# VH-VL binders against q9nrl2r1430to1533, part 3

Target 1, 104 residues: q9nrl2r1430to1533
Amino acid sequence: GGVHELSAFEQLVVELVRHDDSWPFLKLVSKIQVPDYYDIIKKPIALNIIREKVNKCEYKLASEFIDDIELMFSNCFEYNPRNTSEAKAGTRLQAFFHIQAQKL

## First folded at step 1 (VH-VL)

Design b2 (framework fv_ustekinumab)
Fold by ESMFold2-Fast, scan of step 1:
Structure b2 (fold): chain C 104 residues (1-104), chain A 124 residues (1-124), chain B 107 residues (1-107)
Amino acid sequence: as target 1 above (104 residues)
Amino acid sequence: EVQLVQSGAEVKKPGESLKISCKGSGYSFTNYWLGWVRQMPGKGLDWIGIIYPGDSETRYSPSFQGQVTMSVDKSITTAYLQWNSLKASDTAMYYCARSYDILTGRPYYGMDVWGQGTLVTVSS
Amino acid sequence: DIQMTQSPSSLSASVGDRVTITCRASQDISSWLAWYQQKPEKAPKSLIYAASTLQSGVPSRFSGSGSGTDFTLTISSLQPEDFATYYCQQYNSYPRTFGQGTKLEIK
């Protein structure tokens, strides 16, 4: 184990943010716009939070970083029905992530 | 601490029903797939199947389809493996393990956290 | 079903040795292969996923390589605690399938 280079995690988060399918994941879901979200999702997370954790050197292992990204996708699939635009975006972005994460 | 704790050893007769359990703790139970693996005495590992606790979606190995049933109780973060009628050939160690699958059925991590196993003995 | 074949079925080695175990898939599985270690009377432990990514907490003497159909697990300097049975598993398609196992024994 050990601490990975910030540039590796930062680069991957930047690639995810720039992806066309990142729109459901950029920021935490609004309680005003989606009132039942936080009744269903107990560990909310989004790319802006993950990026902040990267910048503060809070990830000690690549597995911890990957776990937070996977939690973000898992939340998407738990809340959103499979035929929604959100779930479809999540499926495509997750596949992209898995390819890029092989480099970690 | 992420942990999977399985129920204790079972000794049963052919034809009896059985339900063994795997309790998850230290993580979001409904956000990770959970798999089951069989290991017969002195043999290798056989993949049984995987269940997603969030919606109870299952994927079985063809060799176990109809032989066992996977289920979950989200309220107590517990997964189950069940037999309606046990056979002597079901004698084995049964493991549960955490995995994460994308919607296409591909787990990225493989099976990263394993339970300690439940020994099932079926004899007359 | 994708068949996974490991070689050798058993291997004898001494502490400090470099050990290599091979796994072959009957079909292309890309990099979707994991390696597991199992000690007597204990649950398997995840070592490597995605063919070459080391699981958290696994010593750096373990490494994995390969893609497509041919994969290897290497232990660069064998330690006493490494004597165990090792399994590969493909997770490219359903059903997931394991190799038959390689038993690493003291010489």
Scores: ipSAE 0.000, ipTM 0.557, lowest interface PAE 16.4, mean pLDDT 86

Design b3 (framework fv_ustekinumab)
Fold by ESMFold2-Fast, scan of step 1:
Structure b3 (fold): chain C 104 residues (1-104), chain A 121 residues (1-121), chain B 107 residues (1-107)
Amino acid sequence: as target 1 above (104 residues)
Amino acid sequence: EVQLVQSGAEVKKPGESLKISCKGSGYSFTTYWLGWVRQMPGKGLDWIGIISPGDSDTRYSPSFQGQVTMSVDKSITTAYLQWNSLKASDTAMYYCARDRGYSYGLPFDYWGQGTLVTVSS
Amino acid sequence: DIQMTQSPSSLSASVGDRVTITCRASQGISNYLAWYQQKPEKAPKSLIYYASSLQSGVPSRFSGSGSGTDFTLTISSLQPEDFATYYCQQYNTYPWTFGQGTKLEIK
């Protein structure tokens, strides 16, 4: 669990960011545009926050990194109804993540 | 506002067919999956499966696959759980519950009041 | 199937107590664990999802923790309305499975 694991996390975050379905996840949801989001979602997170945590060496185990990514998807599915563009993007990106995470 | 209202209690004999219902209101019915959970008298909760009202996609627990059928009627915002031939071991409280349903699913948020099904012997 | 085991099966407590209930999975489920409260003759009520996320409308005295195989539900200051049976549920792997339940009784 040293620099090699952090490089793997960084590479995976970059792949997620570059994916066509990453748009709902790139940054925290705007309170101005979506005022009720933070009333519903208790632990907001996004790819930019996860990337920052990787850079600060806050993940000691691969499971901690995976848990933060899964929290991001869980928040998406909790807030966004199933038939929304956000939820559909989340479903596809989560499937992509599950394949990539097998390499961690 | 969000409500799931289930049909009334049923008393049946082994071998009879049965269809119980769960009517959703106060939300976009086709947006959320609906799940079914069994609770035998004095026992815990058993997950039966989930169904998508929007596209009729289903996920069954292996223990219930072939034993029961889930279906929906979007025109009346109602989900159904059906048995072709009841057994005494089907005696239980049956709950419907709403979830977002994805790869791993989201846990249930709103629950119906339950339908008690009693099958003699 | 993933087996969910709760401890204790029952416990007695007084109003104002800090209560902890544990749930153990037979294999790793990451954070895909929910907690439900069920009062006698009533449907279950959702309390917590993703191991530690509180459902909207649930009092802040309820909290969840844990990951992997070991999880805990904590009620920081027990209220009269909290006497109920509590269930954990994993939703990491089909079929979804529930713990056997923990009955919280008045002392």
Scores: ipSAE 0.000, ipTM 0.553, lowest interface PAE 15.1, mean pLDDT 85

Design b4 (framework fv_ustekinumab)
Fold by ESMFold2-Fast, scan of step 1:
Formats: C-alpha cells, sequence, structure tokens
Structure b4 (fold): chain C 104 residues (1-104), chain A 122 residues (1-122), chain B 107 residues (1-107)
C-alpha cells in the first residue's frame, strides 16, 4: 500500500489520459447531451474522478484502484453497442491498461 | 455460432513467400481483436500477435516482430498472416483465435480456428 | 517477459480420478489467467478465464483457482474425453505467454 501504490496509480492514470483512445473516458457523460445514460448506468465514473481519488489518497489497495478502472470499462461496454467508436476505444484502452497494470 | 475457418495446409521451400488466411463468421468481425498462435511440431503454444480489424492496429510478440505481417480484409471478414521469405524453422501449425472484449472476461482467446499446417523443407 | 511454468509436465490418471495441475507465473498477474484444453490433432479450446470462470459449455467438473502467481486447474472426476494437453496463459501483459503444457495420459 501507501506511497508506492499512489505513485504507480498516478503514473497509470496519466498514461491512460494521454492515450489516443481515452476520449470517451476523460470526463463524466453529460446528462443533458446523453439523457438515457444515467437510466442505464448506475455507477458512473471517469478518469478525472479516478485521478481525483488518487490525488486524495482514497485508494488503500491496488485492487480498489483496479476495480474503479474496470468499472469505467464495464460502463462503456454496457451502454455502448459493440460497433460504436466508444466501445472500440474502450476495448483498446482496456488492453493497454492490462499491460500497464503489471506495474502495480 | 462463432466460427473461424482457416486456409488449408501448405508445403513450401525456404525463401518462398506465403500468406495464410482466417475467415470469421457468426460475430461482428471488425469489433474483436484477432490473434495468431504458433505451435511447432511436438511443442507448446507461442503467441505471434493480435490485430484489430476495424483499424488494422497490430501488436506483435517481440520474437515475431519483423518476421511476419498480420493484415485484414474487412469486406470478406478475413485475417491474414504473411511471410516474405520462409525458413525451415517456420514449420508449425498456425492457429488464429478471437480475443474476447466482453466485460469481466479480459483479453484471452475464446474461439479458435482449426489451424493451418505449414511445412517448410527443401 | 512473464514466464509461465506448469507442473507436472505430464501425468497418468484413471477415469474417476481427481486431477490437479498447477501453473506458476514469474511475476504477479492478478487473475488474468486462462486455461485451454488441446486434444490430439485438434485446436485448443477455452476452458477457464479470469483464473476461475468457466467458459460457456464447459462441464462443471472443471474448476480453476488462484491469484497473483500460483494457479490450479482441477478436474474433480476425470472422464475419457478429458485426456488432453492443458495450457495456462497469462494475459496481464504483452507478450502474451503460455505455460509449456501438461499432458494428461491414460494410466
Amino acid sequence: as target 1 above (104 residues)
Amino acid sequence: EVQLVQSGAEVKKPGESLKISCKGSGYSFSDYWLGWVRQMPGKGLDWIGIIYPSDSDTRYSPSFQGQVTMSVDKSITTAYLQWNSLKASDTAMYYCARQTYDYGKGSYFDYWGQGTLVTVSS
Amino acid sequence: DIQMTQSPSSLSASVGDRVTITCRASQGIYSWLAWYQQKPEKAPKSLIYAASSLQSGVPSRFSGSGSGTDFTLTISSLQPEDFATYYCQQYNSYPLTFGQGTKLEIK
């Protein structure tokens, strides 16, 4: 736990944010622009929220951090049909995350 | 029903080029990574690489980078593995396999083709 | 690269036996491990993903367990159709790597 995990989480979040496929995940989905999203997705999350949690030291275990990232991908695949650019970006970014998560 | 159907066995000489195929059906071909795996006679499984058909994004094993080329033709839902110059050490069974992206399953191979036997000898 | 080591490399068993094979990763891979079955002259078939989740259509006598570096595949009551080579595969990092295989033979 502690400092080692926090510095690794910060690095991973920065790498995810910088990835070309991060665009669907940078911020929470707008309820005004996508009104049915919050009827379908019960636990919305995005990279900006995860980054805030890392900075506030809210993750006590690597598993908690991984769970939030996986929730983000789960939400993407639940809401977006598989043939969408969002789902395709999610598939590639999730694969990238699994490579990077070995550093945790 | 998900199916991956591979091209037939090949017998080649060292230095020759070769392109083998893997045709997907029963799923959205463009939306799943497709992988290639080599199995040398009497040996285990070696990962070659994966390709995403929608944009032809590729990831190769370092051992195979520069040795083979993966490509796709989305119009006929077919992936290809190509050699510019075959070596005797390329003699193996080559499998294509679909990499799943369904939530909670991660990036493993859920469906496999029947394999293409490639024999390279003089 | 993450090295995957299976134990044993081969074993002989009888129908009805409980069989356990193990797989060790050279570094932590969480639960990102799959098991495949390969019958003679056939393509591999997915058995287990995420260390412990059964692939659809796989008999319940197959189970997987483990996390981190140590993983097991168990067949609770061996059937004639289970004689095959079994491979573990990590999918935590690239390159994807397989164990060397465990050949399950008739005693």
Scores: ipSAE 0.005, ipTM 0.582, lowest interface PAE 13.6, mean pLDDT 87

Design b5 (framework fv_ustekinumab)
Fold by ESMFold2-Fast, scan of step 1:
Structure b5 (fold): chain C 104 residues (1-104), chain A 121 residues (1-121), chain B 107 residues (1-107)
Amino acid sequence: as target 1 above (104 residues)
Amino acid sequence: EVQLVQSGAEVKKPGESLKISCKGSGYSFTSYWLGWVRQMPGKGLDWIGIIYPDDSDTRYSPSFQGQVTMSVDKSITTAYLQWNSLKASDTAMYYCARGYEDFWSGYSDYWGQGTLVTVSS
Amino acid sequence: DIQMTQSPSSLSASVGDRVTITCRASQGISDYLAWYQQKPEKAPKSLIYAASSLQSGVPSRFSGSGSGTDFTLTISSLQPEDFATYYCQQYESYPLTFGQGTKLEIK
């Protein structure tokens, strides 16, 4: 019960979360498993954080939402070498995002 | 409004099994880590571990690894902490809390009211 | 494991006082430190994260400072509702660890 209209931002985040290549981005990188990550990446972010910001109506402009998603991908490519499974997943998910973001 | 509601107090004997619960509401349950903290009577806070509800990824304190099991049921937005065989030393208040994995903020922002577990012969 | 030591274990103060409590980590934790308040028979409440960032809804009389190994929680003008036990917690590495607590009592 109860039907609610989802925001465009929430619909897009849900599509990203459900994508096969979302696995590196679902939650923050573990400092225990990857101890140097937070020394290199100064503005860490993940889909769970972005979704929380959407749910709290913290994005006032589409550009703010897009900037956070792009930051997430930028962090991935900064930390992970191009030949890793993480970087390859990021490349495919970013391409998917660019197509979907045309609707914003 | 964000709420974490825990199950009621339990009185058990050594050797018995127990499963206590923490129900989340008012937020996207699968988007946040959920942690467990023990507080023995008259003592401080002791971190048990965290679970990510969407994929059941867990991280336990070494002191609790193998002693307890964390799990979730996403369909009812509920997390569980379980013992297969209770000991008298498990007597404590148990809290659930949201938010431990966010390392640039990294604190627990919402706490359950606690579940008192008493284990005595 | 990173050990967190609070000082003092208990402190007596009067309403209106400036109160400081300290927390020391056994190794460097940058600014990955949180402070919690716990009143008798209540769940802990988040006060501060990232050593100095105030949790939404917490009064501005609370402030945190420090980096590395030495940290301080300050209450600039103590109110009756502030008498409680305060805990620091590091989240630099697993397992997450708490200080032993500082009990703030009425003088």
Scores: ipSAE 0.006, ipTM 0.631, lowest interface PAE 10.6, mean pLDDT 87

Design b6 (framework fv_ustekinumab)
Fold by ESMFold2-Fast, scan of step 1:
Structure b6 (fold): chain C 104 residues (1-104), chain A 124 residues (1-124), chain B 107 residues (1-107)
Amino acid sequence: as target 1 above (104 residues)
Amino acid sequence: EVQLVQSGAEVKKPGESLKISCKGSGYSFTSYWLGWVRQMPGKGLDWIGIIYPGDSYTRYSPSFQGQVTMSVDKSITTAYLQWNSLKASDTAMYYCARGPTYYYDLSGYRFDYWGQGTLVTVSS
Amino acid sequence: DIQMTQSPSSLSASVGDRVTITCRASQSISSWLAWYQQKPEKAPKSLIYDASSLQSGVPSRFSGSGSGTDFTLTISSLQPEDFATYYCQQYNSYPFTFGQGTKLEIK
């Protein structure tokens, strides 16, 4: 309920959320829809969790924030074969992230 | 006071073009998202899309992508919804509504102020 | 697309009644839900956002609750001006989708 202040990390997360290729990354993968995901991926993460961490001021260094975003992409490429729409979306969104992250 | 004032009712034939407007006043026009919602006669609400007037970023519902165009003219604080070729199935009430100030995220995405609506009737 | 289903589709009530309208999402939408009121021949009006936050200027007799898939709008003591159609809307994911509406009528 207090005053809402945007950080550089929040601005970048909201840019990622609005990107057309964010759809595989908005929320944690469903165990019901993808039962084997959590057998393969040991550190699941998604943009909604990263944004919550930003809002709670849990990132003290830019490297911590970047590590969580990169973990999200790494999980995508580990689980999804290269020819999937998820992997292709991840490739484009990661490239966008790398351009934007140069500001950090 | 915050107001969204829409253009008047339109009666058109299939195949004709149309551009309806929504003029914002009483707030920073470029700082708030603006959405469009369709309501067919006797039916519920259908989300068309949203536009951010500050940078003209648009997001369309897939069912409306390519069917209509959203745009803004910041100099007169006006948003537009446009058809190149109307169909009888476009007959509906069209509302514009103000969204949140938060860029690029979906939190708080209520439409807090609504225009009065523009009735579009398309018949032969 | 996320389907929003409201229950009931219509109900009749008297002034002073407690009225409850429910909205169910076909998949989890967290708390990303708004409620709107629409009177005949008028534009919709914002009532509730983020499932339970009251829009400024809306009477305190309106309240929202729920998370995940099941949501409720409650009017604690119905007033004459409350007879209208009520819509829920999810904004958890694109496209935004509305429920079919619940028409609240005078008994």
Scores: ipSAE 0.000, ipTM 0.562, lowest interface PAE 16.5, mean pLDDT 86

Design b7 (framework fv_ustekinumab)
Fold by ESMFold2-Fast, scan of step 1:
Structure b7 (fold): chain C 104 residues (1-104), chain A 121 residues (1-121), chain B 107 residues (1-107)
Amino acid sequence: as target 1 above (104 residues)
Amino acid sequence: EVQLVQSGAEVKKPGESLKISCKGSGYSFTNYWLGWVRQMPGKGLDWIGIIYPGDSDTRYSPSFQGQVTMSVDKSITTAYLQWNSLKASDTAMYYCARRYYGSRSYYFDYWGQGTLVTVSS
Amino acid sequence: DIQMTQSPSSLSASVGDRVTITCRASQGISSYLAWYQQKPEKAPKSLIYAASSLQSGVPSRFSGSGSGTDFTLTISSLQPEDFATYYCQQYNSWPLTFGQGTKLEIK
């Protein structure tokens, strides 16, 4: 056996998934539980979808990967009022992302 | 080349209806929010609202809610701003502008040339 | 609504000068701030987004900085074509709001 390195995008997604504040972002918002979400949010995305795109080599530029992560945060802040647990988690996770993404 | 081309200047009387247009070209019209901004003579910029042409979803500034209507015709890549009954206080330059495609990017990257609307008796 | 206040409301400068315009938000907006340039009788032109990112085609003499509530637009060496009114705009929360504008005039 050998040691396998994750790609830079995969490493960053794994760190985001492991973060305590990732819970609002792990998978797409449920249409059943939040029926007005898809009326407000036109480009839904979540970490599981981003990770799938990384694994399928769909990001050709670091900017495309960064845009999808930022879209995820943008959707959170668009839908959720600032005083919600979702928005607070998003603010903290986005700050963490900005630090980690400096190397991309 | 991304372009937004607006309809020509309008001179109207109070109480009249008006519909001005903004035609987009050089990009995927249905995939970008389009905004409207008012500028009263000698004053700054004032956001009216945005519309998503793909499904005609709208978001209005509270100051303009019920005062104007935004709409689109996807077949001719054209957005509209409409008044049912104009007031003298509607006299202004009206700009359409494309919202940047990207996460939380509700700033405007391309602007139309503007439509001057003058309402006087 | 988030109020955007620009300072100064107007200033006079000479070609070659370093010019700084400031913009203050009434509450935190992170880096969700754009700057626009408007010349007389023309539509606004996008200059900067996300507080510090230059729009494609904008000369490098323009730069933006700041986060939270205090932001600056700097022109490192003023050119004749830079005399215009400059507007900041926050896009952190609804409704979108602009500053009142800063008019940059020839000294």
Scores: ipSAE 0.000, ipTM 0.571, lowest interface PAE 14.1, mean pLDDT 87

Design b8 (framework fv_ustekinumab)
Fold by ESMFold2-Fast, scan of step 1:
Structure b8 (fold): chain C 104 residues (1-104), chain A 123 residues (1-123), chain B 107 residues (1-107)
Amino acid sequence: as target 1 above (104 residues)
Amino acid sequence: EVQLVQSGAEVKKPGESLKISCKGSGYSFTSYWLGWVRQMPGKGLDWIGIIYPYDSDTRYSPSFQGQVTMSVDKSITTAYLQWNSLKASDTAMYYCARLTYGDLKYYYYMDVWGQGTLVTVSS
Amino acid sequence: DIQMTQSPSSLSASVGDRVTITCRASQGISTWLAWYQQKPEKAPKSLIYAASSLQSGVPSRFSGSGSGTDFTLTISSLQPEDFATYYCQQYDTYPLTFGQGTKLEIK
């Protein structure tokens, strides 16, 4: 992408990071704290990795950026039971993302 | 007991390299960001940057980008701050500190501090 | 970068006094502000986070208030061990930034 796409991706990532429900998504899940996570989740991702990819202009299409964000939420819901704080935060943040992503 | 223990005082000449350390104990080292703070003699606190020990993800203050390098060795729960070529203006106390997750949202205030490493650079 | 301005730079007080230290952010930071105490030749100690939440083990005479851009640290009845330099620090936006410090001195 162009400058318009990069600006939009940067703005959206910043808004996600600043959201109250971003805490499960800021960085990769620790293998020490959650030893079975990487046995279950085959494509781990987090907002810090997505932010770095935006800064390095690695997203060629808006759909690639959206796919990485959706992968992050999919991983959350696959690993965390529905009644956990992580799953609840993911549900709220994903709803926020869907509203913001309409402007991409 | 959660503790950060820093390496001892250093006296160096301009142009020399230096690597100081901060060893964490009593907690999951890879689960918390670790920050570095500079305090020049008689001055306030200056933010250097943060490192996440699990993946060595770093974020520097713009003022320190390119001036120092942060790194970690997870196997010995130790973080490092390194200079390739010291300047007299690097003379300061250097603190490491653990950043805590407090409330659900945020990770970035300090709850535990190292005792500090005094670095003196003079001819 | 968000600039943090503390006032006053120094103040003199007596044991038993109520002391207030202020901190102003150059832009809104919600409640994402911490306060630290530093005694001479010692590492800083965490006092308050999220503008008003007291760290475990910190005496109840310390309190914080404020939101947005204006924040206050209050010591309700100053004790001898409270003479120190106090720093505010915002953690809303990277880079993390400190105020310049307020030195609390014996009158």
Scores: ipSAE 0.007, ipTM 0.566, lowest interface PAE 13.4, mean pLDDT 86

Design b9 (framework fv_ustekinumab)
Fold by ESMFold2-Fast, scan of step 1:
Structure b9 (fold): chain C 104 residues (1-104), chain A 123 residues (1-123), chain B 107 residues (1-107)
Amino acid sequence: as target 1 above (104 residues)
Amino acid sequence: EVQLVQSGAEVKKPGESLKISCKGSGYSFTDYWLGWVRQMPGKGLDWIGIIYPGDSDTRYSPSFQGQVTMSVDKSITTAYLQWNSLKASDTAMYYCARSLDYYGSESYPFDYWGQGTLVTVSS
Amino acid sequence: DIQMTQSPSSLSASVGDRVTITCRASQGISSWLAWYQQKPEKAPKSLIYYASSLQSGVPSRFSGSGSGTDFTLTISSLQPEDFATYYCQQYYSYPLTFGQGTKLEIK
């Protein structure tokens, strides 16, 4: 993307990080604390990784940025049962993301 | 561009409290872990712990748990290492260093390091 | 804790030499190993991560290899600025642990 697109991605990531439901997504899941996570999830990602990619201008299209955020939510729902606090936070944050992403 | 700037040298007496700082600039402070490493005079490197500034999550080495406290102030992009009561055995150079997660192709334990803060504790 | 042992503890070499430093983990750490260079009175500098990935700005004469328990740092043609202490570090599990260091001195 252009200069305006990069600014929009940065702004959206900041809004996601500040959201009350961002806590499961701020950083990569610890292999030491959750040893089976990386056996189940083959493409781990988190908001800090996505933000680094934005800062390094690695997203050429808005769709690539959206795909990484959707991957983050997909991983959450694949690993975490529906009744967990992680899955509930993911559901609310994903809904917030879908509303904000319409502006991209 | 990326810089970690640490506070100046300290000379203290046993029993005194101390708080040293590490200020990050040139990057998104809340998106990287920040670690602390001790190097005693003439010795090697000892990992103290890491803190994630975004949520203040901490991981301490067992040998330093309860001996020091790590904290951050996001508003001034600064991390701190604090002692409530210094001992002569705390005499060392203390480094801060930036870290990005511990697995995946992009991960590394430490990439950029501060210049170090020399702490001398003597009676 | 995972113990990291470097060999040799010290090494004397001449400019132009091929230098090899080894690091052994007390248990398997896959490729979760980094190498650092520390010059006298300076902070450590990151050289290599993930056993063999060169940090940006590090000269190509530095290379890392190995996996599991046995790792090697190689300097293909030693330069005057390379005389320093070198440390390996595992980041496979907490606590993070460093090797004792290898001091590379001028012959």
Scores: ipSAE 0.006, ipTM 0.616, lowest interface PAE 11.2, mean pLDDT 87

Design c1 (framework fv_erenumab)
Fold by ESMFold2-Fast, scan of step 1:
Structure c1 (fold): chain C 104 residues (1-104), chain A 123 residues (1-123), chain B 110 residues (1-110)
Amino acid sequence: as target 1 above (104 residues)
Amino acid sequence: QVQLVESGGGVVQPGRSLRLSCAASGFTFSSYGMHWVRQAPGKGLEWVAVISYDGSNKYSVDSVKGRFTISRDNSKNTLFLQMNSLRAEDTAVYYCARGEYDFRSGYYPFDYWGQGTTVTVSS
Amino acid sequence: QSVLTQPPSVSAAPGQKVTISCSGSSSNIGNNYVSWYQQLPGTAPKLLIYDNNKRPSGIPDRFSGSKSGTSTTLGITGLQTGDEADYYCGTWDSSLSAYVFGGGTKLTVL
């Protein structure tokens, strides 16, 4: 087949997935583990969903992609108290994202 | 009180079609990925297909591609499996199961299963 | 024929402990979370373990899971007659873009 180039968004999502602090963000929060999550968080999102949207070319602007990543972090900080492992991982991963996103 | 109830199974001849349904209750159906899993008589579990929470993403096992179509109606809390060009090797109990769609992380706990509906393809 | 390999059967006496192995490759167990399922005779499967080593609500702590490299194990302690069942490991296979189950292990409590 032809040469396939990953989009800049796909490359950034791959870097986020590979980061040690991505574990709270890889998939949607399970209702088995966190039964009240969907009562509190009205716009759930995770890296797997964002990656699917990138692969389907659903982001028309970089701002739409960035908004979904920021929503993911916002949900983390809304649900998880500041002192939790989830919130600390989110803080570090968000800082990493802001550095990588400077190129977009 | 999560419940999944399958229906639509039966005895059919090779080459014919069946549509299976799974009625979901006791949870927000539109927030979960849904799966079909089958089990041939006396054999193990075989995953068939998955559909994402919003219906936008689907995967199925290669042996059913082009013949089976998974779909859902979130307004009716119902999962479907359209089964065309049925073969003897499709004979199985078909279970619907609730699980998150996440091929990147590999996280698919099928936390609730229906009781199954039997499909027999026989001449 | 199964992508994930389990022993076809295991047996132990009541009160004893047993481990059931499941072996795969880097495209499945090696890089993905694993679940274990119990199927009692004549019933639908039931989730026992998810995320390699976590239990759903209602599953007793006698059931445990572990993962090392491309293999995973289900441990059952304090065996009871009611534990007689088929046990299946399962995970996503990234190369197949499909969920795969082990061939199943029949547990007999003597």
Scores: ipSAE 0.000, ipTM 0.568, lowest interface PAE 13.5, mean pLDDT 84

Design c10 (framework fv_erenumab)
Fold by ESMFold2-Fast, scan of step 1:
Structure c10 (fold): chain C 104 residues (1-104), chain A 124 residues (1-124), chain B 110 residues (1-110)
Amino acid sequence: as target 1 above (104 residues)
Amino acid sequence: QVQLVESGGGVVQPGRSLRLSCAASGFTFSSYGMHWVRQAPGKGLEWVAVIWYDGSNKYSVDSVKGRFTISRDNSKNTLFLQMNSLRAEDTAVYYCAREYFDLSGGYYDAFDIWGQGTTVTVSS
Amino acid sequence: QSVLTQPPSVSAAPGQKVTISCSGSSSNIGNNYVSWYQQLPGTAPKLLIYDNYERPSGIPDRFSGSKSGTSTTLGITGLQTGDEADYYCGTWDSSLSAEVFGGGTKLTVL
């Protein structure tokens, strides 16, 4: 075995996962807990899916990676009322992401 | 100075209507979600309604649904509460309140600026 | 009946410490952020704590917030006579799709 180094995308995803406000985004929304989610959200995504895409080298441009992260936030704000803990966590995490993404 | 000033309160009979206004100054009104919170005489705070910064979504407490309508005019920096079919239980001081928003942190579950309130009394 | 439960009153002498409790459920405090407000007699409420633990600019560090599970507390140290007020906790309730407040706690300082 070799020394493993994180790519820029992988490093950013790890920082998002470690953030206190990542909890609504770690995995896909449960259809059992939120039955109408998939009737409203047509392109579901979560940090675990994005991390898999990074590991499989599916992002050829930084813009593609950024688009998937922004889709995740857009889905959050489309489904969740602005005053929910989910939407507030999403707003703070998105602001953090925008600062970190400037390094890409 | 950041300021919210309520107006439109008064004394009305049950079943009548009243329209409250909240004039905002000293901040970019269109960037903030706005709330109405009421307080009956000698009682605690009760949330009434919210409208998002762009007017695209609104929520209200179940006891006022179908009777109260929250709205805003961002061009005039004004928040409104249209109150129809008023009941004695609606008697309260009505505060408008700004939802705390910070560009770095987004929206918080908090009200950082409050008006001084306007009194609504529903009596026969 | 309020959705969030606070004691109706607390009291202590100047210079002492008090804690004001606020208890709820998973649909409110357990899964959402908590704020605390001070209401002096005859005035509008004033934000003391937001996002469970944060103080707005101008709020002294004598005021602190804490959260554990479905409960939150407001701590006030070095009590002053000017702290006499009603204190309210507040949060979003996901099951009601509404902001909810505690019933309020009247703080008396000597």
Scores: ipSAE 0.005, ipTM 0.584, lowest interface PAE 14.6, mean pLDDT 85

